# VHH binders against Bifunctional adenosine 5'-phosphosulfate phosphorylase/adenylylsulfatase HINT4 (HINT4), part 13

Target 1, 146 residues: Bifunctional adenosine 5'-phosphosulfate phosphorylase/adenylylsulfatase HINT4 (HINT4), of Arabidopsis thaliana (Mouse-ear cress) (q84vv6)
Amino acid sequence: MAGVNQACIFCEIVRNPTTTRLLHTDEKVIAFQDIKPAAQRHYLVIPKEHIPTVNDLQRRDEDYSLVRHMLSVGQQLLQKDAPQSIHRFGFHQPPFNSVDHLHLHCFALPYVPRWKAIKYKSLGPLGGFIEAETLLEKIRPLLSKV
Key: E = the ipSAE of ESMFold2; O = the ipSAE of OpenDDE; V2 = 0.75 times the mean of E and O plus 0.25 times the DockQ between their complexes.

## First folded at step 6 (VHH; framework vhh_sonelokimab_d1)

Design Q3 (from N5 with S54T; at its last look DockQ between E and O 0.92; V2 from the best seeds 0.80)
Fold by ESMFold2, look of step 7:
Structure Q3 (fold): chain B 146 residues (1-146), chain A 124 residues (1-124)
Amino acid sequence: as target 1 above (146 residues)
Amino acid sequence: DVQLVESGGGLVQPGGSLRLSCAASGLTFSSYAVGWFRQAPGKEREFIGAISRTGGRTYYAVSEKGRFTISRDNSKNTLYLQMNSLRPEDTAVYYCAADEGYDWGLWESDYDYWGQGTLVTVSS
């Protein structure tokens, strides 16, 4: 019964997608276009389960597999829709996320307009935007080398 | 018919405090991130900060010094700006604005609905 937040706008999209055209849906995630795209293409991949932020992910098989799947979905969508563009995938870290429901940003560059790139800048130890591959390494389970 | 109406502006002495309100109607208020801007005469409109749909997160312009606090009460469809330690440089028309976007709205172009503004004058 865990994983639903009735006040969350993304949980509402999961429950009632009639106002949002879905690009992908499966048992664990959905994907859709950002309502205000920051790039030539700007998709969001979100878990159906309400997970507030990257800080709520741990070195567990379930969390690692979820993020890997989110990234795979984003990659497949952009490979299909924008195969010749440079792609970028990542997450806002608190407090730079305005919605507390984990969402992967999938960009086919360039940013439109170019100044929107500032919203997605990595700040290193200060936080900011984290690349999806970097997050995966942070949450990789200790026994993943089998 | 979406309306955002600011209130609470007026004349305040330096060092004083003022609380602005923004009453929303004609929309589902809890579905929007909401922010405050200000515009001094002859200047560009300046972002102050924004608050998430649930009120659980705020984002303030880097130039803010912790004197302003944004809050919201979704049961009253109202956004607030608490301003403390006011200075003459805070004299401006203050605007509230609503944003459908899923990222923080940092610029005027990020916001879909705007109030008409309330004047705050900080002067002896």
Scores: ipSAE 0.679, ipTM 0.830, lowest interface PAE 1.2, mean pLDDT 90
Fold by OpenDDE, look of step 7:
Structure Q3 (fold): chain B 146 residues (1-146), chain A 124 residues (1-124)
Amino acid sequence: as target 1 above (146 residues)
Amino acid sequence: DVQLVESGGGLVQPGGSLRLSCAASGLTFSSYAVGWFRQAPGKEREFIGAISRTGGRTYYAVSEKGRFTISRDNSKNTLYLQMNSLRPEDTAVYYCAADEGYDWGLWESDYDYWGQGTLVTVSS
């Protein structure tokens, strides 16, 4: 792990997991419910390593595999807890993230209330909320590095 | 008991500057994102901006970006709002608020605690 930020609230959750009900934990990530859920189910998957934002991810195997793992965990959780719902997975892009620790939003739709969808609007090349699959394509390792 | 207390309001001339403070007590200040709202007479309360827990990130309403600056000092449990180039339409009661959520609080309903407000009057 690259390190922990002592001032980061998500790092605090990682360090003190008893303070938050964890839905999942493994060597690399933890998952928990958002404390102000915006949907029927609203889970966050975060790496144990402190990575501030999606912009800090690189086109390398390590980062790609991490995000892929985060997505997999989120998918499994929502499939278990809300299998009949439409699922959405994505990340806030700066400056629209409040917590500077990479966190995957996992939604079992619909949003509740519906107008909260505004917080998670994708703005394409202008930023906003980025779909997890779109991010994975963005950080996919280049074949030339092999 | 959680308490947010705004101060620094008053009368200022157009084009002037004012710095508001919000003193927090009864909560772990650094665990909350905090922000500023205002309510002009006869109008709805509107979002001004917010600052992340560590102070490393700020977000402003489009209409206020550039003139207003939000900062915080967690060692003093204090939130600040620097207002420059004030206009008569900036006349309002200004409120500080705290949000324990992990996303930006864009609406009044996102915030968990509120101050009583401080009046800012911009007039010649």
Scores: ipSAE 0.830, ipTM 0.911, lowest interface PAE 0.6, mean pLDDT 94
ESMFold2, look of step 6: ipSAE 0.632; ipTM 0.818
ESMFold2 (binder alone), look of step 6: mean pLDDT 82; pTM 0.835
OpenDDE, look of step 6: ipSAE 0.825; ipTM 0.909
ESMFold2 (binder alone), look of step 7: mean pLDDT 82; pTM 0.838

Design Q4 (from N5 with L27F V34M; at its last look DockQ between E and O 0.71; V2 from the best seeds 0.72)
Fold by OpenDDE, look of step 6:
Structure Q4 (fold): chain B 146 residues (1-146), chain A 124 residues (1-124)
Amino acid sequence: as target 1 above (146 residues)
Amino acid sequence: DVQLVESGGGLVQPGGSLRLSCAASGFTFSSYAMGWFRQAPGKEREFIGAISRSGGRTYYAVSEKGRFTISRDNSKNTLYLQMNSLRPEDTAVYYCAADEGYDWGLWESDYDYWGQGTLVTVSS
């Protein structure tokens, strides 16, 4: 796997997929349930490539496409498993990303218990939790490929 | 068996400094985020701060105001809490705790393993 970090727990999951029940796997991403779910459904979608944080993403087609794909996978999973719930998708921004491997949080709301919502507050320009759509706008390529 | 053992507590004068250690055994230390808590007499246990698995990320309660620093040495299975500019209100039993979760831990319920605690007394 390209860009693997041997010290990263999420890279380990990618390397040893049998250690974790995967909800999805393809060439670019895997998805699995958070081990301490904060909602009725709480899934993580991660790239197989080691990307530490959202801050490491650039305004290029590759990164934009990757995040879009991650979101798409999360949407599909929650639509299948919790279609009657409100869905939320986003990323922790440093320093509040406990694992330094890019991971999309996929929530079927409500939070359980409700007070866990504190962990996922969006603070806008001040940081915190960034919505997936907001991140996509942030990393949207400026120029189209000719 | 999982074990967390705090040390370094004791009596210190206001304005003084103290460094606490937490020795971990019985689990893969580097696979857990670690945190520090404290409990003063008659009060609820409160969050001090936490550190990521690699040690690259730290976050603290607002009340710490930069006086406390958390670090870890994964090669020694040890967590540290550097405490500076200590105040009488810092008097408490200090606990280290381990979090297996992938999210940042803010509450006691986020942490899976706990030490027995070490007493810190700040007094003139």
Scores: ipSAE 0.820, ipTM 0.906, lowest interface PAE 0.6, mean pLDDT 94
Fold by ESMFold2, look of step 6:
Structure Q4 (fold): chain B 146 residues (1-146), chain A 124 residues (1-124)
Amino acid sequence: as target 1 above (146 residues)
Amino acid sequence: DVQLVESGGGLVQPGGSLRLSCAASGFTFSSYAMGWFRQAPGKEREFIGAISRSGGRTYYAVSEKGRFTISRDNSKNTLYLQMNSLRPEDTAVYYCAADEGYDWGLWESDYDYWGQGTLVTVSS
């Protein structure tokens, strides 16, 4: 009786970008500042398509290319905006994502305050935060052209 | 005029159960992640757990595993805390809170709106 699909807050940003100032937009992704930054710079890059989590990515050219593009966008934004900071890029893995719409965290370090780092801790085989390049290795297609 | 109003507190015997409710108004409830906290007499406010905007994911403090369940009904703008196997140590004022952030809110400072609390007393 409840609706089968509830509105996703990130899908809403994609549909109605006038409510959120975008740092980047193209055919596949948008980027914007996290509403509660955890570092000197904290951007999110999200696909326009609703993909719930990293677990919904397959070893396919389109998924690999999408994540690579998201990372490239995040890298370009931070290189422009914070070229002298150390940068970090990654994703929450379930159950540590509170929003079910794939989003790349792009940090210009340090974390502010420093204890925010706990939210983005990698737990290795137990999950947690996964570095973007580690995810790319995990989903690389067997017959990739990349 | 954002309002969060907890209810369902009261006196219960050890081993009993209670369900707390948090009625939300003045904002789009489904656009916020929600959390529960509690404060026992003389102690700091303690995080219990949080629930995603859709209700599809929950995150609990380690100390609260297995006895407490957080749920929400976005059609009724209501957050719930089901508490089972209650112990005298669970005596506290229980608070609901709303977080507009995109990460799990783990600390009080992560939450933007707070209820005024409902008292739960566990005593024989």
Scores: ipSAE 0.640, ipTM 0.812, lowest interface PAE 1.4, mean pLDDT 89
ESMFold2 (binder alone), look of step 6: mean pLDDT 84; pTM 0.850

Design Q5 (from N5 with L106F; at its last look DockQ between E and O 0.63; V2 from the best seeds 0.67)
Fold by OpenDDE, look of step 6:
Structure Q5 (fold): chain B 146 residues (1-146), chain A 124 residues (1-124)
Amino acid sequence: as target 1 above (146 residues)
Amino acid sequence: DVQLVESGGGLVQPGGSLRLSCAASGLTFSSYAVGWFRQAPGKEREFIGAISRSGGRTYYAVSEKGRFTISRDNSKNTLYLQMNSLRPEDTAVYYCAADEGYDWGFWESDYDYWGQGTLVTVSS
């Protein structure tokens, strides 16, 4: 697989999908339950390609499409599994990303326990947790391909 | 069986420095985020900081930034805490802990394994 990092735990999941129960897999992304869920549903969507952080994304069609696809997959999973819940989607920004492989957090709220909400606070321009829609706006391509 | 063993504690004068070590065994050390906590007499255990699996990223409690540095050597299965400019209020039992989770852990409940602790006494 292109862009694999041998030292990355998420790349390992991609390489060895049988070690983790996958909720979704396609050509570009996989999804699985967080090992320590912070809500009644807590899924992670990751690209198969190793992208370390949100800061490594660029304002190009490829990156925009990837994140949009990640979000779409997360939305579909939570709509299926927790349709009556409020859903939240976002990314940790450095330095608060423990795993250096881009991963979308997908939450069916409320947080459990409630205090775990502290881990996912959005601080706006100061960083913290960035909403998926906000990230998409940040990396939206400036020019359309002719 | 998982074991975390702290060492390097002792008596030090105010303004002094000390380096703690935590030796891990019984687990794949590089698969865990690891961190340091401390508990002073009569107080609750408090978070000091943690380090990512690769060692490339660290996170500290606001109160400890600048004086304390966390590092790790995965080839030696060892976690370190460098403490500088020590103060009497730093007197505590210091614990290392391991977190298998994918998010940063700053609460005790985030961590899955704990050491027995090592005593650090800062006194003139």
Scores: ipSAE 0.794, ipTM 0.892, lowest interface PAE 0.6, mean pLDDT 94
Fold by ESMFold2, look of step 6:
Order: sequence, then structure tokens, then C-alpha cells
Structure Q5 (fold): chain B 146 residues (1-146), chain A 124 residues (1-124)
Amino acid sequence: as target 1 above (146 residues)
Amino acid sequence: DVQLVESGGGLVQPGGSLRLSCAASGLTFSSYAVGWFRQAPGKEREFIGAISRSGGRTYYAVSEKGRFTISRDNSKNTLYLQMNSLRPEDTAVYYCAADEGYDWGFWESDYDYWGQGTLVTVSS
């Protein structure tokens, strides 16, 4: 019998959250703590739907409102849990994502230890980590639905 | 009892090829990103590269310049390192390691489980 297990670990968390404490759940997204936090607080917000990467998002109302909702959830969680910290929100872009399920990183800074910041560097037009607001600007629908 | 066991090391002549294997047990192998490190005598342990849980993405240290290929077979709980065009400077103990985290691991401290290592010697 040939085959390779291609199951997505984040899809498994969505299907079976009993092993992962959820910070938030609704019809579209879930949020939980990163298993290896890189900052004082490090949460992930993920869609329940399997969307592999930021490159799979288009200028559509559905995609734009999903990312806006993910950001809103992350902002609300960090405002509740770490209101005095500087917050940062963003996504890895391929090939820098090791998990192929869209996930918003939500940081309450500083990074711990501080050198972990290198994993989340933005490389501008060359890629790397993209700020959530920058992604929203890139996928904002033009004139089809506002 | 998590175990990672490397095999396939040995003596090989310059220009030769070698495939290392790392057999995993005591963990759900498909739930980990896995990677390879090496350590030559008197040098720091060096990251070679890592492969995602599904095997769909790989990340290599820039120093490897395409001579090495990482792959995995989740049905066999096994990680592989294919090494081609071997040189004497590739002589080292090679380690496999598993990372529970959701980001690429670049350093020893990023990896949770380690194998015992397998010696590769490239010599005439």
C-alpha cells in the first residue's frame, strides 16, 4: 500500500479541539496560543476552512472580510490579555511558512528571547513576514463589492 | 519513549553519495517538522535543513548549495537525507531532530527530540 499522510495539523485542531485550549471560536475562525511562543504573548488565529497560504487569497469580498475578521479577533484577544504591550500582527509568506494553513501571528512584544525577531522579519517586496494591514491593502476588492 | 535512530553512515570516497535514514518511534511522526544537523570535530553543530509535516515544503541552509535533499515517508515514520558529490569537509556526525513548533527551526534549541547521530567519513 502506497501513500503519505498529508493531514494538516491545524485542520486537526479545528476538527478536534479537545487537546488544544481555544482562546476564541466562531463560525469562521479559531484562535489559540502558539505551542512555542516567541513573545510575551503569541497567539494564532486561523480560518476553519483550509486555505494554504496568503498567496491563495484574492481580491474578493469573502477573502478580505475573512482576513479583517482574523485581525479583529487577534486585536481583541491581545487588548484583553496584554493591553500595555506593543502588538504586532502578520503572516509568513511562502516559503517561510512551515505549516500550510493560513495563520495570523498575533504578538504582544517584546520577542522572548529578543533574537527570535529574525523569524518574523519583513523583507519588503522580496517577501518574508507580511503585516496584516499590508496584506489587507493587497487583497482589498477594487469595485465589485464594497 | 520517543526515539530517533539514524542509520546509513559510514566511509565513502570523495564524489560519492550516501543516503541517511532516521527512524522515528514513540511519537506521531506526521505531527512534527523534522530536520538534519551535523557536527564536524571541533566545530559547532550546523543546521542542514528541515522538512514540513506533510513533506510538501523544505528549507535548506544556504551552505548546502543543492547537493543535499531532505525527504520523509510518513507511512514508514522515516526521515531521509540524500547526500551527493560528497567532499572531505562533509565528514561529520549527522543528527536528525524533531520540532513540535509551528515555525521553521534553525537552531538546536528549536528542536525537541534528537537522534544519537551517525558518523559519515569522506576519505580516500
Scores: ipSAE 0.585, ipTM 0.781, lowest interface PAE 1.5, mean pLDDT 88
ESMFold2 (binder alone), look of step 6: mean pLDDT 81; pTM 0.825

Design Q6 (from N5 with Y59W W107Y; at its last look DockQ between E and O 0.62; V2 from the best seeds 0.00; counts 0 for: pae E 2.2 > 2)
Fold by ESMFold2, look of step 6:
Structure Q6 (fold): chain B 146 residues (1-146), chain A 124 residues (1-124)
Amino acid sequence: as target 1 above (146 residues)
Amino acid sequence: DVQLVESGGGLVQPGGSLRLSCAASGLTFSSYAVGWFRQAPGKEREFIGAISRSGGRTWYAVSEKGRFTISRDNSKNTLYLQMNSLRPEDTAVYYCAADEGYDWGLYESDYDYWGQGTLVTVSS
């Protein structure tokens, strides 16, 4: 009761899907079109669970499986909707994310207009926008002692 | 139906401080990233910075040089700009703006709703 209840906009979409046309829904994730698309196709895949950023993911089977599922959903949607385009999948890393709810950007390229590309620039080992495959490598569970 | 109203502008001496407010109505304020711009006489409107929906993250233009602080109070539907160590070059009309998008707005074309502006004059 202390302070204002400040709901996450993506959590609100999960709770009240009638406010947004969903492209996909399952037990773990939803997918929808970005409200301001940066490419011919620009989808977001988000977990139903509130996970703030990629920095909150660990080398755990649960986290790895979740991100792999998010990527699979994005790949299936773009393969269906834009099979002839080059596809790109990735995440903003802090501080470049403006929404603190983990979301996979799924693009059918090129960007529209072309300058939008700067918002999704990868800096490699120095950070920035991280490709989904690269994130999966970072959180791949380690083998235990045998 | 959306309104953004800036206030707190006025005349201030060099080296002084001023706090601007932006009151929002007609929208769910906590659902928007919000930011500040300014336009000096004869110049284009320039981005100062923006603050995330929750208020936990800020993004500042490099030209700001650490003198300005953006904050928000979602319970009051209000955005703030604290300006310190003011210089005559800071004389401008200051605007608040709201962005519906899910990425940081970097340019004025990224913002969907605008206030009318409040004049800040820095002079002796």
Scores: ipSAE 0.432, ipTM 0.721, lowest interface PAE 2.2, mean pLDDT 87
Fold by OpenDDE, look of step 6:
Structure Q6 (fold): chain B 146 residues (1-146), chain A 124 residues (1-124)
Amino acid sequence: as target 1 above (146 residues)
Amino acid sequence: DVQLVESGGGLVQPGGSLRLSCAASGLTFSSYAVGWFRQAPGKEREFIGAISRSGGRTWYAVSEKGRFTISRDNSKNTLYLQMNSLRPEDTAVYYCAADEGYDWGLYESDYDYWGQGTLVTVSS
């Protein structure tokens, strides 16, 4: 596995998948339930490669494709498990990353309890929680490869 | 058994500085986000700030930004709170706490383990 950090708990999950119940696994990403769910469904999708934060992503095809894939996986999981709920997808932006490994939050709303919504407020240009689609626009490649 | 033990509390004059420590045992310290709370007499316990697992990121209550600095040494299983420009209203029992969750913790309910606390008294 490329880009492993031995001190990262999410890398550990990737290395030892039997320690966590995985909802999804493929060549690029895994998905699992958050250990302290903030909604009726709260899943995390993470890349197998160690990417610390959204700030480490670049406007390149590889990063764009990765995040798009993460979102797709999250959408599929929530569509299967909570199709009648409102879904929300996004990332924490620094400094509000307690785990320094890129992870997509996938929520089937409402938040439970409701006050947990405070943790996932989007502050626009000021930071906070960034919606997945907003991030994708931010890292969209400028030029298409021939 | 998980244990968090605060130390460094005491009497200090207004404008003074104090550094608190929290020694952790019985858990993999680097697997937890950790933070500081305080409780003044007759008041509810309030969040001061917290630090990420690697120590690279910190978040603070708005009221404490600039005066208080949180750091950690994972090789020593220790959390620190540097307090500067102390005021009488900073008088409280200070608690360290550990959060095994993956999200940043802001409230008491986010944290899973607690120390016994150390008293800080700011008085002339």
Scores: ipSAE 0.849, ipTM 0.915, lowest interface PAE 0.5, mean pLDDT 94
ESMFold2 (binder alone), look of step 6: mean pLDDT 80; pTM 0.821

## First folded at step 7 (VHH; framework vhh_sonelokimab_d1)

Design R0 (from Q3 with L27F V34M E108P; at its last look DockQ between E and O 0.73; V2 from the best seeds 0.78)
Fold by OpenDDE, look of step 7:
Structure R0 (fold): chain B 146 residues (1-146), chain A 124 residues (1-124)
Amino acid sequence: as target 1 above (146 residues)
Amino acid sequence: DVQLVESGGGLVQPGGSLRLSCAASGFTFSSYAMGWFRQAPGKEREFIGAISRTGGRTYYAVSEKGRFTISRDNSKNTLYLQMNSLRPEDTAVYYCAADEGYDWGLWPSDYDYWGQGTLVTVSS
């Protein structure tokens, strides 16, 4: 596996998948329920490769494809498990991430309790929680690279 | 049995410094994010800050104004709170707490284990 951090708890989950009930696994990502769900459904999708934060992503095909895949997996899981709920997908931006391994939050709303929404507030250009689609636009490969 | 034991509290003059320690046992310390809280008489327990599992990331309440620093030594199962430029309004019982979650624990309800607390009194 490329890019593993021995001190990273999410890398540990990747290395030892039996310790966590996985909702999904493929060559690039795994998904599991957040240990302290903040909504009716709260799933995390993470790459198997250790990528610390969204700031480590680049405007290249590989990173764009990875995040798009993460989002797709999250969408599929929530569509299956909570099809009638409102879904939200996004990432913490530093310094508001506690685990330095890229992880997509997948929410079937509403938040439970409702005040947990504060943790996932978007602050626009000031940072905070970034919507997955917004991140994808941010890291979209430049046309000149095509 | 899970145990968190705070120490280092006491009486200090305004402008002084104090370093609190929190000794953890009975659980895998390095698997938990840790936090510091305080509670003054008649007030709610207040979040001070938190530190990630590896110690590589910290987050503080805005009100701390950079006076407080959280660190940890996983080899010693110990959490630290360095407090500088102490003020009378910092007088409180200080608590360490452990959070198994993957997000920052901002509220007491986010944390799974608590210490008994150590009293810090800032007075001239």
Scores: ipSAE 0.835, ipTM 0.910, lowest interface PAE 0.5, mean pLDDT 94
Fold by ESMFold2, look of step 7:
Structure R0 (fold): chain B 146 residues (1-146), chain A 124 residues (1-124)
Amino acid sequence: as target 1 above (146 residues)
Amino acid sequence: DVQLVESGGGLVQPGGSLRLSCAASGFTFSSYAMGWFRQAPGKEREFIGAISRTGGRTYYAVSEKGRFTISRDNSKNTLYLQMNSLRPEDTAVYYCAADEGYDWGLWPSDYDYWGQGTLVTVSS
């Protein structure tokens, strides 16, 4: 955030979660409820490290492991809190993210109201929302390191 | 008390430019994404665009592609809308609005605070 004099709102939550009830915290990520849920359940999982967008992820063990961990956390939370619903996990791609801090959307469907689904449509080659499993395949390392 | 006050509206000739301001008070301006909407007589309130908390990202309605620019100055608690190449169909009351959410607010129901509007009239 060297060109901006205001703190990232998600970095602020990581540093000081006083007003944000955390659903999960560990060495690498935190999770919390979206402040304006778009579905029956709508959680965000974010890295503690400031990574701006999915475009800043590469085919590296570190990035792959991080996204896999984010997804695992989201899956565990929704399996606990909403085991009978259909779950959906993904990321906005620029310019459709309004916060430049990587965040995984975790939904227990349906969307509420149902028309909120439009915000989270995958647009294929035009971008939009990318499913977490699709992102993992795109950044999967080619070979393991010694 | 929370206030959003639009200013800079008025009469402008077709092809002209106008810069609207929205002064914020009573809340932490930098904690909110901001949006601009407009409402022409007899029509529904229409989304123009939005800007992130830091000003680093903007999102515009497809219909306003390339003519309007949203900016903000968090040190002055002020949101701006630069409108160029104005046309008679841009005549409307323009509203600024604040959104605490972490996604782009695309609909009026997504916004928490609203200004009272400033009238822009584009005519000869």
Scores: ipSAE 0.752, ipTM 0.868, lowest interface PAE 1.0, mean pLDDT 90
ESMFold2 (binder alone), look of step 7: mean pLDDT 84; pTM 0.853

Design R1 (from R0 with A33V; at its last look DockQ between E and O 0.69; V2 from the best seeds 0.79)
Fold by ESMFold2, look of step 8:
Structure R1 (fold): chain B 146 residues (1-146), chain A 124 residues (1-124)
Amino acid sequence: as target 1 above (146 residues)
Amino acid sequence: DVQLVESGGGLVQPGGSLRLSCAASGFTFSSYVMGWFRQAPGKEREFIGAISRTGGRTYYAVSEKGRFTISRDNSKNTLYLQMNSLRPEDTAVYYCAADEGYDWGLWPSDYDYWGQGTLVTVSS
C-alpha cells in the first residue's frame, strides 16, 4: 500500500507526548516549541483533534472557543517565558502550511534571522499568514451571543 | 548514514520533459518535508518547491509557472520531480533536500540533508 500512509506528525505528538517536550497540555490542546524556531521564541499550539487547516473552521461555538483557547494558551506561555518581547500570534493559510494539522504560531519577536519574517507575512485577500484575532473575527458565530 | 541520491539528469532539447528521482536512505523518509533546488552556473541555489511529509500538499516557487510537479512515494523512500516544457534557462544542477521543520523551508539553510546533485542541460 505504498504512498497511502496519511500519518500526521502532529497527531503523533498528541498520541505519544514523551517524544516531544510539551509546554502545555489540557483536554483540548497541547503546546510545544517549534523544532526550527523562527524567532526568539516560537511555540506551536495545536488541537488534540485533527483539524487540517483554518479553512476547516466554521462560524460555530465549538470552533470559535477552540481558537480562542489556543490563543489564550499561547499568550499565557509567552507572557511567562518572554514578557518583555513583542508577541505575535497567527496561522498559515493553505497552501502556506506544510503540516495539515491546525497549529497556532506563537512568536516572541524578533525573528531570527530577521528575514524569516517573510514566511509569516499577511497577504490580505490573497491569503498568507492570518493573525489569530483576525481569524477569530472571521469565524465568530453570528447567533451564539446571549 | 544519511544519503540522498538524485538521478535522471541529462541532456534534453528545449520543450522536452525529464523526470528526476531522489532515493533516500539512513533516515525516516516520511518524517521529512522534501524539497527540490537548482543551481545554474554563476547563480545561487534556487528553491523550486517542496512537498509535505504525507505528499498531500506541495508548495512551488512562483518562478516555476506550473511546469514542474513534485511527488513522493514514502513506501519506496523516493522523491520525484517531473519537469515539462523545459527551456535553456532550466539548465542547472538539481538537488533534493530534506527538512525536519514544521514550516516550508524556502532557503538552503532550512534544509538538513542534501544530495550531490544531478546535472540537467537543456540545449539543442
Scores: ipSAE 0.749, ipTM 0.865, lowest interface PAE 1.0, mean pLDDT 90
Fold by OpenDDE, look of step 7:
Structure R1 (fold): chain B 146 residues (1-146), chain A 124 residues (1-124)
Amino acid sequence: as target 1 above (146 residues)
Amino acid sequence: DVQLVESGGGLVQPGGSLRLSCAASGFTFSSYVMGWFRQAPGKEREFIGAISRTGGRTYYAVSEKGRFTISRDNSKNTLYLQMNSLRPEDTAVYYCAADEGYDWGLWPSDYDYWGQGTLVTVSS
């Protein structure tokens, strides 16, 4: 396993997958239910590699592909488990993340209770919660590197 | 048996400083986000701030105005709250709390374990 942090709780889940019921696992990512779901479905998709935050992602093929894969996995899971609900995907931006291991929030809305929506509010240029698609546009590789 | 025990409260003059401690036992301290709350007489318990599991990240309520600092020592299972420039309106019972969740706990309902609290009185 490349890029692990022994003090990171999400790295621990990656190292010891039996401690958490995994909804998905592949070479790059795992997915599991949030321990305190904020919606009828609230899944987290995380890379097996320790990437602290969205700010550590670069405009390169590897990072773009990783986030795209994370989103794809989340979409597939929610499509399977909650196809009739509205889905939302995004990331906390520092300092609004308590775990410094990149994790995609996957929501089958509505939030439960509704006021938990405050935790996942987008603040535009000021940060907050960033939509997955917005992040992908932000880290899209430059044409010169394609 | 889970236990959180706050200490360090007392009487302090306006403008003074105080450092609270919270000793944790009965659970894996380093696996929880830790937070501080306070409750003044006749008021609801309000969030002060929280600290990540490793202590590498903190989140504070806007109202703290940068006067409060949260830290932790996982080797001692202890949470700290440094309070500076104290004001009479800071008078309250201060509580430490533990949250096993993966997001910041902003409300009391987010937290799983609570201490009994320690009284802080700011008065001239």
Scores: ipSAE 0.891, ipTM 0.939, lowest interface PAE 0.5, mean pLDDT 95
ESMFold2, look of step 7: ipSAE 0.717; ipTM 0.846
ESMFold2 (binder alone), look of step 7: mean pLDDT 85; pTM 0.864
ESMFold2 (binder alone), look of step 8: mean pLDDT 85; pTM 0.862
OpenDDE, look of step 8: ipSAE 0.888; ipTM 0.934

